VH-VL binders against Gas vesicle protein F (gvpF). Designs and how they scored, part 4

Target 1, 213 residues: Gas vesicle protein F (gvpF), of Haloferax mediterranei (q02231)
Amino acid sequence: MSDNLYTYGVIEQEDIELEIDGVAGAERVYTVDYRTLSAVVSDIDTTDPERTDEDVQVHNTVLQHVLEYDGGRTVVPMSFGMAFKNGRTLKGVMRGARRALRSALNDIEGTVELGVKIITSSEGGVSHDAIRADIGDRLSELSINETENDLFSDRLVVNKSYLVARDRRDDFDAAIDTIEEEYGDELTVQYTGPWAPYNFVDIHIGADQQRGR
Below, E stands for the ipSAE of ESMFold2; O stands for the ipSAE of OpenDDE; V2 stands for 0.75 times the mean of E and O plus 0.25 times the DockQ between their complexes.

## First folded at step 1 (VH-VL)

Design c03 (from c01 with heavy chain A97T E99V R100K S102F S103T S104G W105G Y106W R107Y G108T M109F V111Y; framework fv_concizumab)
Fold by ESMFold2-Fast, scan of step 1:
Structure c03 (fold): chain C 213 residues (1-213), chain A 122 residues (1-122), chain B 112 residues (1-112)
Amino acid sequence: as target 1 above (213 residues)
Amino acid sequence: EVQLVESGGGLVKPGGSLRLSCAASGFTFSSYAMSWVRQTPEKRLEWVATISSGGSYTYFPDSVQGRFTISRDNAKNSLYLQMNSLRAEDTAVYYCTRVKYFTGGWYTFDYWGQGTTVTVSS
Amino acid sequence: DIVMTQTPLSLSVTPGQPASISCKSSQSLLHSDGKTYLNWYLQKPGQSPQLLIYEVSNRFSGVPDRFSGSGSGTDFTLKISRVEAEDVGVYYCMQGIHLPYTFGGGTKVEIK
């Protein structure tokens, strides 16, 4: 009986094994090597796992664990539901996608994605324009790239995703702490991540891949 | 008053090339990811390309990957789509769009231009 | 790719009556942040598409309150509580959670 391999993402070749919860009731996350690449996988008993809210959360939690484990690494995340019937099939897919995966790893090397949402408190009076300029300028200087989310809520003054170099992460964290301290209860800061840079990378795995091959 | 104005569409033969431009105004262009979305003669909407706010990252569907290139000039508030090796199925109205973004995935296209028509025919 | 399926293809409505449009995705659109990134667009005759609803149920700026979105996971509905003449056009659903971004095939709304 062969184990099917659920795939969370791809990293530079490295041997990792974690005894953590995985998709579809898996209890182990580990790596399958193909040359200079390693796929992050779990053994599952189906090639077509149901996309439940719980398993989507588990998928993202596994990626965060891998991203941060033992000092951290670059992770190219895969969308939920990528499963292959065995290691040979997975390695074949990695072979077909090798150039795209190498390109993606190089493009996001040494970076993480951080989410920042700033909401004005109903108790405080603060200028949205002044807050947006102040906080936006501070955080933009510490990031490689950024994208803007919904700012059309009356209380929402900043809603951005930032691509941040890992060696700038401490500076970014310190800036968030300073913003929280300076504005106090006038603002609610929702700071999320680190995420694998999901929103700054999208790749296609080889032409004939199928979910569960 | 967000405005996006496309130009560069026209009639081209199969295998030909066209370069589309989009002039943006009314917002801080350099803070937004931008996209091209096309509408076929059958009125189907198809996403064509996205470029990150700083221009470092670009994304395409398989149908145009390797044939189309998206670029931007933040100093000129301009977005471009270079279309090579054009095929009959690339015939469409091409819209310049602004992207609303979130962590864990790209969000939506909140503002659209008026579109520019590309016809690939003999 | 995530496939977006809309029903019906077309809908003819008497002014003041309600209308509803369904959209089904081939995969869940729920994000790890707890939000679901399903959007609705309206294209009026001779105009470019315009955003109506984002994140399932939030009306975009200037959109009348007669428009409402609902749903979760893979099944979504756009409802117009009292259809007006200005609501004529083609409605498209769209998922913004995973590349490639994909749209439904559209639903044409006409007045009787």
Scores: ipSAE 0.000, ipTM 0.426, lowest interface PAE 16.9, mean pLDDT 82

Design c04 (framework fv_concizumab; at its last look DockQ between E and O 0.05; V2 from the best seeds 0.00; counts 0 for: pae E 6.8 > 2, placed apart)
Fold by OpenDDE, look of step 2:
Structure c04 (fold): chain C 213 residues (1-213), chain A 124 residues (1-124), chain B 112 residues (1-112)
Amino acid sequence: as target 1 above (213 residues)
Amino acid sequence: EVQLVESGGGLVKPGGSLRLSCAASGFTFSSYAMSWVRQTPEKRLEWVATISSGGSYTYFPDSVQGRFTISRDNAKNSLYLQMNSLRAEDTAVYYCARQKYYDFWSGYRAFDIWGQGTTVTVSS
Amino acid sequence: DIVMTQTPLSLSVTPGQPASISCKSSQSLLHSDGKTYLNWYLQKPGQSPQLLIYEVSNRFSGVPDRFSGSGSGTDFTLKISRVEAEDVGVYYCMQGIHLPYTFGGGTKVEIK
């Protein structure tokens, strides 16, 4: 039996055990503690998991489960592929990154990340700038932070990630509904999340740490 | 065959202007975002500009913002880079590059096709 | 701006032997959409850059399976399982998550 641990993210210290699908066919997700921190993990037979669309989706789904678990958790997400040789190695990495992880947890406490893309259905209609300004202002008011992504197509009017307080999630959802109601004939809204705050944390865990260095 | 062919490079004095062109063929030009990427004499690669498929959105780094303009003519399958107020540090091989295909729900932020480049030298 | 750092600067490899190139970013390249926007390019001598790998581990069309990409967050690796003569050139990593797009300084791969 392999002692390798695949890691999804880090939360405040808590004992969690979920019988859900994990990366590489794992059927159990659980936590490994280091002091006031808990890593969300599953067992894996390799420290270099293959990156597939399926497992990436599983990774994100697990994080969503944790994020929404029992009223919600603050989750520092880890990128796909963070597997460690054993629990000791993982704890070592957590020890080295403790300050950064604590800082990140503090920064995103009680928050989730939401993704919003607005796509025009036709070449005509309301000015993209006007739409962007209106929708942007509405959603910005309901958010703690936001990031703007590239607009690679003229039909992509808005492409942003929002950091939203959990207690304001309903307000944000309602705003999206309103936007869809007002612009639904001309625009398509892709509303995704909740996600762990991928774009609002800065955690540096290198490959060397994965290998026990 | 997918192909990008740059032209318009040359020698110019500091403060001068130059207009680069890129002719695209072998694919539906109007469906792709296009970019300019330059390579310095030191062989560093630097993103210079990006324009959306329809031309409505343009992006620049601070290093060229306000001095360079990117445009396209989809009817002519052509991409352009107007360079004004040129500086010595703008000396480079300029590549026309196609952004990798993406759908409206996800972005593929890579340059999948490159031209052979055109050389721009800014010197007194 | 996101700083991309590659190591080593140069690598001399015997044909048939493996090669490994590291790329580190100053911040995470993971996007909320679940994708990690790290690309690898190869510029062969006298040629323009060409895309090898996109989104960390996806081989571009026509790229041999001896090329593989891995990594997460801020640490990435390009591996060549068996280096061939045609693999000679300068390899660049690039982040595509935030503007401005930025490249690594390059890693020169030579035979011998």
Scores: ipSAE 0.029, ipTM 0.538, lowest interface PAE 5.3, mean pLDDT 89
Fold by ESMFold2, look of step 2:
Structure c04 (fold): chain C 213 residues (1-213), chain A 124 residues (1-124), chain B 112 residues (1-112)
Amino acid sequence: as target 1 above (213 residues)
Amino acid sequence: EVQLVESGGGLVKPGGSLRLSCAASGFTFSSYAMSWVRQTPEKRLEWVATISSGGSYTYFPDSVQGRFTISRDNAKNSLYLQMNSLRAEDTAVYYCARQKYYDFWSGYRAFDIWGQGTTVTVSS
Amino acid sequence: DIVMTQTPLSLSVTPGQPASISCKSSQSLLHSDGKTYLNWYLQKPGQSPQLLIYEVSNRFSGVPDRFSGSGSGTDFTLKISRVEAEDVGVYYCMQGIHLPYTFGGGTKVEIK
C-alpha cells in the first residue's frame, strides 16, 4: 500500500471521517491535522492523478459533503490533482502555505458559493440589457462578492458566481424564486450549489494545475 | 467497452415527428452531459442539442430551437431526441455523443465518444 | 455564430509522408480562463467521427503521437508526421468556446 494522500481542501482543525466515494476509487475521506488546520484527504496510489471527468465530479462532490457535513464549515478548496507522497510532505506544504491558507479561511468564513446562469428564450436587445441589470442588482445586494463568468451564448444573460453568507441562503433562494415568477417563460434559471468558494480564493500551494487540461 | 447505440431513425414527411433513442453502456452515464450531433448528406457536422448530466439544463441552436426536445433517463442509461415539425433540411445521420466534461462554469466543450448514428430522411 | 474554415478541402498523400491541415475561426477561440477550445475529429470511411485532439494540442486517449496540433487565437494546424493507411478519412475542426458549437467543413485525406 502507498502512503500517498490526495487533498481536496483545508478546514479549521477538526477530526472528520466520511464513508463516501473519493477520487480514484477511494471509499473514505478523512482529515490530516497541521496545527490549527486540517487537510481533507483520501488515499491514492500516485502523486500525479489523471484528470478524468468522473474524478473531477467526485472531487467537487467530496468538497460539497464536507462543506455541509454536521452543520457545515468553512472549506478552502484545492484544485484537482493535489496529491502528496505522505503525510509529512503534506504537512510541510501546509506549513509553507500557512498564512495564505489562514487568509483564505478568513476571507470566506461562513460562506458558500452559488452559481447562477440565466438563459433567455429570445436573443439580445435593449430588453436583455435591462433584464441583466435588474437581476444583477437584485442578486448582488444579497451577496458578499461575485465574479463574472464567460457569456458563451447569445441567450446567456447572466453567468455569475456569488459568495453568499450561509445565513443569507434563504434570502438568495427567495430572490431566485421571485425572478423565476416575475419573468415566467422568458427566462430559464440554472441555479447550483452550495459549493466551497473555489472562485473566491487564490490558492498557490504545491504544483500548479489547471482545471480542464 | 464504452458504447452508444442510436435507434429510431426512418423516413418521414415534412411536418412529421420522430423520436430518437440512444442506449449507453460501459460508463457512468449519469456523470456526463450528452449531445446529439447530425451529419448532413453534404457531410457537414452540426451540433443539435445538449443536456446536462442531471437532465435539468438543455441547449439548442436556433435552427432546431422550439422543434426539438432532448431528454434522458439516467436509470435506464438512455438519451432521447424528440424531433417535431421536421423539414427537408433536417435530413441527416444523427449521432449520440458523450461530452468531455470541463466544469460547471466552462461547460462541456468537446464530444469524446460517438455512437454509430441513425438515419433520418425527411422527404415527399 | 463562429465560422470555421478548413483548408485544403482534399489532400492526397503518399504513405509515410507528412500531412498538414489548416483551420481558421472567425473569432478568437482563446477563453478568459487561458484555454483555447479548438478540437479535431477524424471520420474514417463508413465510421462515425472520433475525437483526435482537444484544446489545440492534447491527444485524446489512444491517439498515436504522429498526430499533433498547434495554433492559437484564430489559426490552427493539425499535422500527421507519417500518414498510414488507417489515417484515411475526413478531418474536422470544431470550436467549443461559444454556442452554437460549430465545425469546419472537413478535409478529406486520401492515400495515392
Scores: ipSAE 0.015, ipTM 0.620, lowest interface PAE 6.8, mean pLDDT 87
Fold by ESMFold2-Fast, scan of step 1:
Structure c04 (fold): chain C 213 residues (1-213), chain A 124 residues (1-124), chain B 112 residues (1-112)
Amino acid sequence: as target 1 above (213 residues)
Amino acid sequence: EVQLVESGGGLVKPGGSLRLSCAASGFTFSSYAMSWVRQTPEKRLEWVATISSGGSYTYFPDSVQGRFTISRDNAKNSLYLQMNSLRAEDTAVYYCARQKYYDFWSGYRAFDIWGQGTTVTVSS
Amino acid sequence: DIVMTQTPLSLSVTPGQPASISCKSSQSLLHSDGKTYLNWYLQKPGQSPQLLIYEVSNRFSGVPDRFSGSGSGTDFTLKISRVEAEDVGVYYCMQGIHLPYTFGGGTKVEIK
C-alpha cells in the first residue's frame, strides 16, 4: 500500500470502495473514516502531486462519481492537491476541521447543483421576459436556492445554477422535460450536472499543509 | 483579419463627458457580446461594461453604473461607450474587447480580441 | 465581488529556466455547466493584453505548449516550462464566472 492519501472531498460516514481512475495514476477511490465523517481518498506515491490538466479533470470526475454512486450522497468538495502522509495525519486534519466540515455537510445536506441554460430560436426582447418568468417560476419552486449567471447573447434567456434537494431531482428533471416538450423548437435547453455544490459552499481545509508545496 | 479600432479618447475636466467608439472588422460583429476594459496608470485591469450580441442587455460595475452607457450598432459594426460625470479615477487606457463566444453553450467569458486602446485623462 | 489574488508581484528568470505564477479566487470558479471560468492574459511591453489560456488549461490559438495552466476551485497556476525573451511582460488572471468580471493584480516577468 502507498504511504500517502490524496483527498477529494468529505462525506457523511460511509464505506465506499471504487475501482476507478484517481489522481497521480491511482486506480482506487475509497473512504477513510473519522467519527461521523469519511474522507474520499486515493493512495498516491507523493504528497505533492503535479497539477496536470488530466489530473484536475480526474479529481472532478471522481467527485461527480462519488456524488452519484449507489443512489447518491452529500459531498463537500476539496480543491485539487490535498495530500497527506498517512491516515493519522489525515484524521488529525479532519479532527481540527470537524465543526466546519459538519456545518458544511448540514448546510448542503442532500443537495446537488444543477445548471440550466436556455436559448430561443430567434432574438427578441418582450417575449424573453415572459419565457423567463414562466420557466423561472417552474424551476424556482423545485429548488432551495438559485444564482443567476450573465446573459451574453440576446438569444440566451435563462442562465442559472440551482441548488436542488436530491429527493426533488426527479421532479426537477420532469419539469425540464415538460418545458422542452411544451416549447418545442422555440427553445433549446442545456441541462447539466449534478455537480457537488461548489458554488454553494465555502470551506478551506489543510490550507497550511498546501503552502509548503 | 480580425480587428478592433478605438477612437474618441482625450483630455477632459472632472464632471465632463466623452464618447468612445470602436470599429470592428473581420468577423460577424452581431454574433458576439462586446466589452470595454480599462487599464489604470498603476497598470490594473478593470472591466467597465458589457453589451449582449443584439444590444438588449448591458452590464456595469458599481463604479460606473449610472454614469456610463454602452451601446452598439450592428449594421455599422460599431461599439460605443458614453461616459458622463467623469472623475479623476476614470483616467485610464480604454480597450474595446470581444467576448470569446463560439456558441450559446460554449460562452467562454473571456476576452479573446483586444483593440489597441484609447487614452482618457480626467484632470483639472 | 470575487477577489483575485496573484503571487508573486514580479519574477526575474534566467533564460531557459521555468517560471510559476499563482492565482487564488475568493470563491469557487466552477460553473454548473462543468466549466471553470479562469483565464490568463499576457501584456507584452507597449502592447494590448492578449488571451493566453482560457478555462483553466486551454491554450488560445498560437500559444506555445511551454505555457500550461492548471488548478480547480479557488487555486490556479500558470507555468512556463522554459522562459524565453518573448515571454517578458505582465501576466493577469481573470474570473469570468460572475459579474463583475475581475482581474488579478498582475505578475511581471523579466529576464535576469
Scores: ipSAE 0.132, ipTM 0.600, lowest interface PAE 4.7, mean pLDDT 86
ESMFold2 (binder alone), look of step 2: mean pLDDT 92; pTM 0.950
ESMFold2-Fast, scan of step 4: ipSAE 0.013; ipTM 0.526

Design c05 (from c01 with heavy chain E99D Y101T S102M S103I S104V W105G Y106K R107Y G108Y M109F V111Y; framework fv_concizumab)
Fold by ESMFold2-Fast, scan of step 1:
Structure c05 (fold): chain C 213 residues (1-213), chain A 122 residues (1-122), chain B 112 residues (1-112)
Amino acid sequence: as target 1 above (213 residues)
Amino acid sequence: EVQLVESGGGLVKPGGSLRLSCAASGFTFSSYAMSWVRQTPEKRLEWVATISSGGSYTYFPDSVQGRFTISRDNAKNSLYLQMNSLRAEDTAVYYCARDRTMIVGKYYFDYWGQGTTVTVSS
Amino acid sequence: DIVMTQTPLSLSVTPGQPASISCKSSQSLLHSDGKTYLNWYLQKPGQSPQLLIYEVSNRFSGVPDRFSGSGSGTDFTLKISRVEAEDVGVYYCMQGIHLPYTFGGGTKVEIK
């Protein structure tokens, strides 16, 4: 019996099977091979999973686990919601996207995404612009690329994702420690990851846009 | 069940003021950014204001910047829009809409209120 | 500001027939996070706008599978495979990538 395949991301061909929570109540994450590539998937009951906040977090947690499992690997993450009716359909999509996926894997090879949120201890009395410039400059020097996330919280002054080479991770960690020490009680640093570099990949695998009827 | 209920609309003369309210229920109000969107008599939809989850960051289009202010009271699950120096072009149905959270990047309005009508006329 | 242009302005459809609505943005709606923030709303007569499709192709909760969205970059399409009486209303596209949020002018769908 074939279930629908929810797809989290794509890696270099490797046989992985994990008993972890997946999207839409799935309890297993495994790989489906196509030549030199493997799609990271779960069995689900629908090709149209509901986008809940919980399932988006599960999607990202699965990608993080795959990224770090057994010494780690390069992962090209997919956006939430990519589900295919069977392995044949998934392999067809991977065939069509093979060059783009191969290119993405090469571009992000040996990197991870690190999240940095800086939260003030109070709403007022601090210069958000000065803090952003200081911390931003320090961390930018240690990263390959960065992106800004939304500031939709009163106390949130920095919300950034950084693309960092794995061999520069220790330097980045040390910079975070220095920032925490120097600012003390003025700021709380939420330092997260490593994540699959979702914010730095411009590749989507999905159903081809159907030509006009 | 998620519900947003607007109030405070009415007829006002040019240069006048109105304060709109939105009562939210059925979700953790303090976790979401909130927005106001208006619909003109010719049925154009126009974004009017957004406020961050805790109220520190506010955003407006140029057309209302300096005339409108958005605020919220998380203890009361309430959103407000203070409209000053009203003009004929502010005539519209004003909708309260739920925006995004800090955790999930959603760039769309998933729930809207029933709307409250503002008419600016001499 | 990003300008959103919808065509056609209106269309009349025989029940059970398909309908197609186009939306074009003045700038790419692809975000650095890999998502494209193009959304579709439906406003039925006498009702508030309701979310139909988000991020190009994802149906919101309770939206029938006869609705589908597609597109990339600056060109987007909403399709209704078999129009029903309950689908009458005005359809709006919206970009959520940059403030100010902007909407298309709307496409009115009527039954013949």
Scores: ipSAE 0.000, ipTM 0.439, lowest interface PAE 14.9, mean pLDDT 83

Design c06 (from c01 with heavy chain E99G R100K S103G W105Y Y106W G108Y M109F V111Y; framework fv_concizumab)
Fold by ESMFold2-Fast, scan of step 1:
Parts: structure tokens; sequence; C-alpha cells
Structure c06 (fold): chain C 213 residues (1-213), chain A 122 residues (1-122), chain B 112 residues (1-112)
């Protein structure tokens, strides 16, 4: 009847239903079909869920479950907070964005996003450039693409997201392990993911896409 | 329920080529990474090739890199291995195997086909 | 490449007695995610290999409780608490942590 649909992401058409925690206390994640596409959704009681750290983590965890469930699939992730009044509204938005969603799915097929932050015990200094070059070269060779994120501290030497083929994850993981072993306590490596590839899709639905009216 | 059926094996001379096929049924083929694993006459198991679920990424050990190509047709639920420049060392039973994900990457083979025999000799 | 070594090469077991197979890797199979990617396969005579145990100790669907896996780091063990006639075959360990994935040389289990 009137439950709003919170949308986590879009996949190739597939019928999925998971009894896992969702955003804003939702207890089920499932799919809503539009032609060759399926939106990954939960029932939610508002179209404006509060952006809390807890719910942002839940949003990302749902995407990870969908990305890996039953052998895995390509997922176009949506930014936190996308909720629609009903299935008709959601399908209208998907209709308007269909071409862009298809292109995004093709571009990121078989990939995941991995986050790498390298923190040094030293402040500034000449060693930062050498560390950045060494680690950057190693990880770039194992990735399809990369993007730089904000360096919010002078001890933060690297803050990057990498687009990595799913089948190359263990090579990338091994490189991180080797870096940790070789540098020891000189560096702290914060390695996160796998994420649906947020930093490698530039697609907006809803407010920034045409609407079926 | 899950079935993998290989075909295309045979006798070939060194330097020759063969194409192996694997017909999959009983699961959503497009959702799984697929691999070829061979067993030598000495009964040693060797991983040969893996292809991602969508077909965009392929992986090989050094021993076959540049000689073998792996491909798939998700509309036909079929996996292929094109073997070129065959050597005596490629003599083996070739198994089609389904990659099972643990986390974001396949880590083991949960179902195997019956195998198809490739013999490379003069 | 990670080298996987199995011992013994073969063992002959009286029905109902236990059997133990060892597998050693040339480097640790512990991943940064906290999991250890060591798997066991069984190949019965004239059949394809089949998954027996994954990630050290998890029995695959339909595998009897008499099979158990254990170990950590570089040393792993597969135990059969009471060997039955249907358990004859060759057992292989495999590492799934780094490409290329590699297998042990196999351990043949026979009935006396």
Amino acid sequence: as target 1 above (213 residues)
Amino acid sequence: EVQLVESGGGLVKPGGSLRLSCAASGFTFSSYAMSWVRQTPEKRLEWVATISSGGSYTYFPDSVQGRFTISRDNAKNSLYLQMNSLRAEDTAVYYCARGKYSGSYWRYFDYWGQGTTVTVSS
Amino acid sequence: DIVMTQTPLSLSVTPGQPASISCKSSQSLLHSDGKTYLNWYLQKPGQSPQLLIYEVSNRFSGVPDRFSGSGSGTDFTLKISRVEAEDVGVYYCMQGIHLPYTFGGGTKVEIK
C-alpha cells in the first residue's frame, strides 16, 4: 500500500530477497524489476531517512551482500538517501535513466572498489614522496582505474580508491599484505572494501534525471 | 541439479589447436566465475584458466599464458577454452569447474564436470 | 607460486579405523580478512574431483560428519574418524589465497 522504497543500487534483472538489516530499521532487502534492470530496495516509512553513520554503514553492507550473494553480480550503487514514494515512481525513474544505468553496468562489469589509506608515523619529510611512488606503482599495476581522495591530515600519505577486477582481488590483497610486511611499523595501512564502485560511476537518478510525468 | 558437461577433447599433434566447450545447467550461469582445471597423466591437478561472471576478466598461470584463451557465452550457458600451440605437457583431462565466492572473490571449486581428455603426441 | 605438500603419498586403512592426511603450504594461507583459504577435494576411482571441505573446516553439502578439517597458517589436517569403503580415492588439498591456485600432490586412501 504505502511503504516507501529505499533504493541501494541497480543490477541486471534478477529476483533476490534477503532477510537482512536494511536502512531505517528495515528487515528485508529485495528487488523491483523494470525490463532488463532490477532495483535493490527495502520498505521504509519515510522518503527522507536521516543520514546517520550507522545507516550509511548498513547501506554499504547491503550493497556488499548483494555484490557477493550467490556467486556475485555487477551492482551500480546509489548514494545514501534515495527513497521513492512507491514502485510506480521508482520504475518511472528507472525508465528515464535506463540508458545511463545500462552503460554504467557495462563499464563496471566484474569489478569492485577498494579503499586504501596509508598513514605514516612521520610528519611531512622526504620519505612521503618515495613511499607514495613505491606503493602507488605497486597498486596501480593491479587496478583498472584509480581516484585520489582528500588528504585531510599531513600524516596521510595515500588516500585512494581503486577499481579492481573481481578476479584480481587476491593479487591486490597480496600486494597490501606485502606492503604491510615490508614497511612494518613505519606505516599503518587502512584497507577497506569490497565496495560497489561508488567512485567510478557518475550517474544520478531522481532529481538529476528525467521523470516520467 | 548443477551439471557441467565438457566436450571437444581429442588427439592433436604438438603445435596444434583444440577448442573445449562446457555446457552448464541447473544454476544461474551468468552469476558465477568459471574455471578450467586439468589433471595430468601423473594425476597432478593444475589450475588452467578463470573467467569472471560477466566475461570481462580472464586469468591464466604462466604455463599457458599467451597460448590459451578462455571465453563464455552467458546467453548459451557455455564456457570455452581455446588452446593453441599445444605441447606434450598439455596432455591431461580438462575439467570445467564452477568458482564459489567467499567475499568478493572465488576461492574454491564447488562443482566439477566429468572431464574431456586432451592428448598431445606425434 | 605457493607449493602445497601432502603426506603420506598413500595409506591403507582397515575399515572402521581412523585416517589422517597432512597438507603443508610454503607460506601462510591466512588472509588479511581473517579467513584461511585451504580446501580439500576427493576424487573417487573413475570420477571427477568433488569438493569435500572449504576454508579449513567447513564441510560441503552432503559431506558426512566423519570428515573434519583443521589447521592454521601453513599446517593443515584432514581426518576421517571411521573410514568406510566409499571413502577410497585420492584426496587433494588446495590453496585459494593467491593466484595461481595450487594443489597438493594427492594422498591415496585404500582399504586393507
Scores: ipSAE 0.000, ipTM 0.416, lowest interface PAE 21.8, mean pLDDT 83

Design c07 (framework fv_concizumab)
Fold by ESMFold2-Fast, scan of step 1:
Structure c07 (fold): chain C 213 residues (1-213), chain A 123 residues (1-123), chain B 112 residues (1-112)
Amino acid sequence: as target 1 above (213 residues)
Amino acid sequence: EVQLVESGGGLVKPGGSLRLSCAASGFTFSSYAMSWVRQTPEKRLEWVATISSGGSYTYFPDSVQGRFTISRDNAKNSLYLQMNSLRAEDTAVYYCARHRYYYGSGKYWFDPWGQGTTVTVSS
Amino acid sequence: DIVMTQTPLSLSVTPGQPASISCKSSQSLLHSDGKTYLNWYLQKPGQSPQLLIYEVSNRFSGVPDRFSGSGSGTDFTLKISRVEAEDVGVYYCMQGIHLPYTFGGGTKVEIK
């Protein structure tokens, strides 16, 4: 079909091929090797795929499949929109980012990303600061790291991503359930993941020209 | 490919016990909450148990609370349902199912479901 | 417990014709987060249930666009614009807003 390679993420060198839906109508996800690394890719018709809600969801679904496939692995995720004109260009980018990719793989080994959004059921009926502190403290104790995302609504009290060790997932899940039970109708918790740890990897592979940002 | 395979069903008399198993493959089992959902002879679906990703927290509807226990062995990628004090109303096909997570959607749907194992409680 | 009521109990459809299934909940499925936790599953003959639609109107991966979900509050509809032979089975709605999770009684779709 096409020689352009859409790139979802990078893993330790491994030969993977999945017949699943990919970005921009791709029907196959596979790996392109560079030394000790493999890029997770699909063939696409363009180096500038349109950022649609559907394809962003497909991108994340592909990463989740790779994260879990055949017993699981560490995945360094890439932002939506990373596409290269051919395998040579992709391998050149991986060569330039090799040390950063190896470091990221080591840093996130054995971890997953969990998303937490907390929405109040009322406007000002509860102290947003007190809720934020209480929930923040509980979840921070169960995570390795955390990052804050935008509060795009005045009802949004918490919008955070947490880096959590796989063996602490049970404790984190329980804390979410306890928060839901204790706050009841005062709060709604949107709890998502596990995801490849996008928010905890600072890798800018071709970001200026390829990332679509 | 993600797969769930149940086993352990059979015929049991009222008051008896059965232990169901579910073997998971193709995903990181320890990262997901798991559930059992049963289908009655009338084809009604009933949620019967949920267990957290690491196995420390369990949830049941009133109809089975105190009689059923759910457990898991993450090292073996296996889910279990211990059913005690069985009643005729527990007759059903029992499915194990994974709780699916997506951004903003929480753990509010099941995918995939296993093939099911039949439990018949009769004298 | 939230009671889920599906109608009709069964329907027979001529191939290529549309079909519509109703699901009503005993209380609102609208959460304070603005989401409505109503899902649809399909069980084909001899097979396990499979996720078809989540959160009212979102088609799950691989689900054809002839399937659409709609509704709000307590009244929900699943529509199939053009029923194919492969769509035969029992359709179930489910609420995921509160434990215990509860399902509708099912609607059996058959080809005439």
Scores: ipSAE 0.000, ipTM 0.442, lowest interface PAE 13.1, mean pLDDT 83

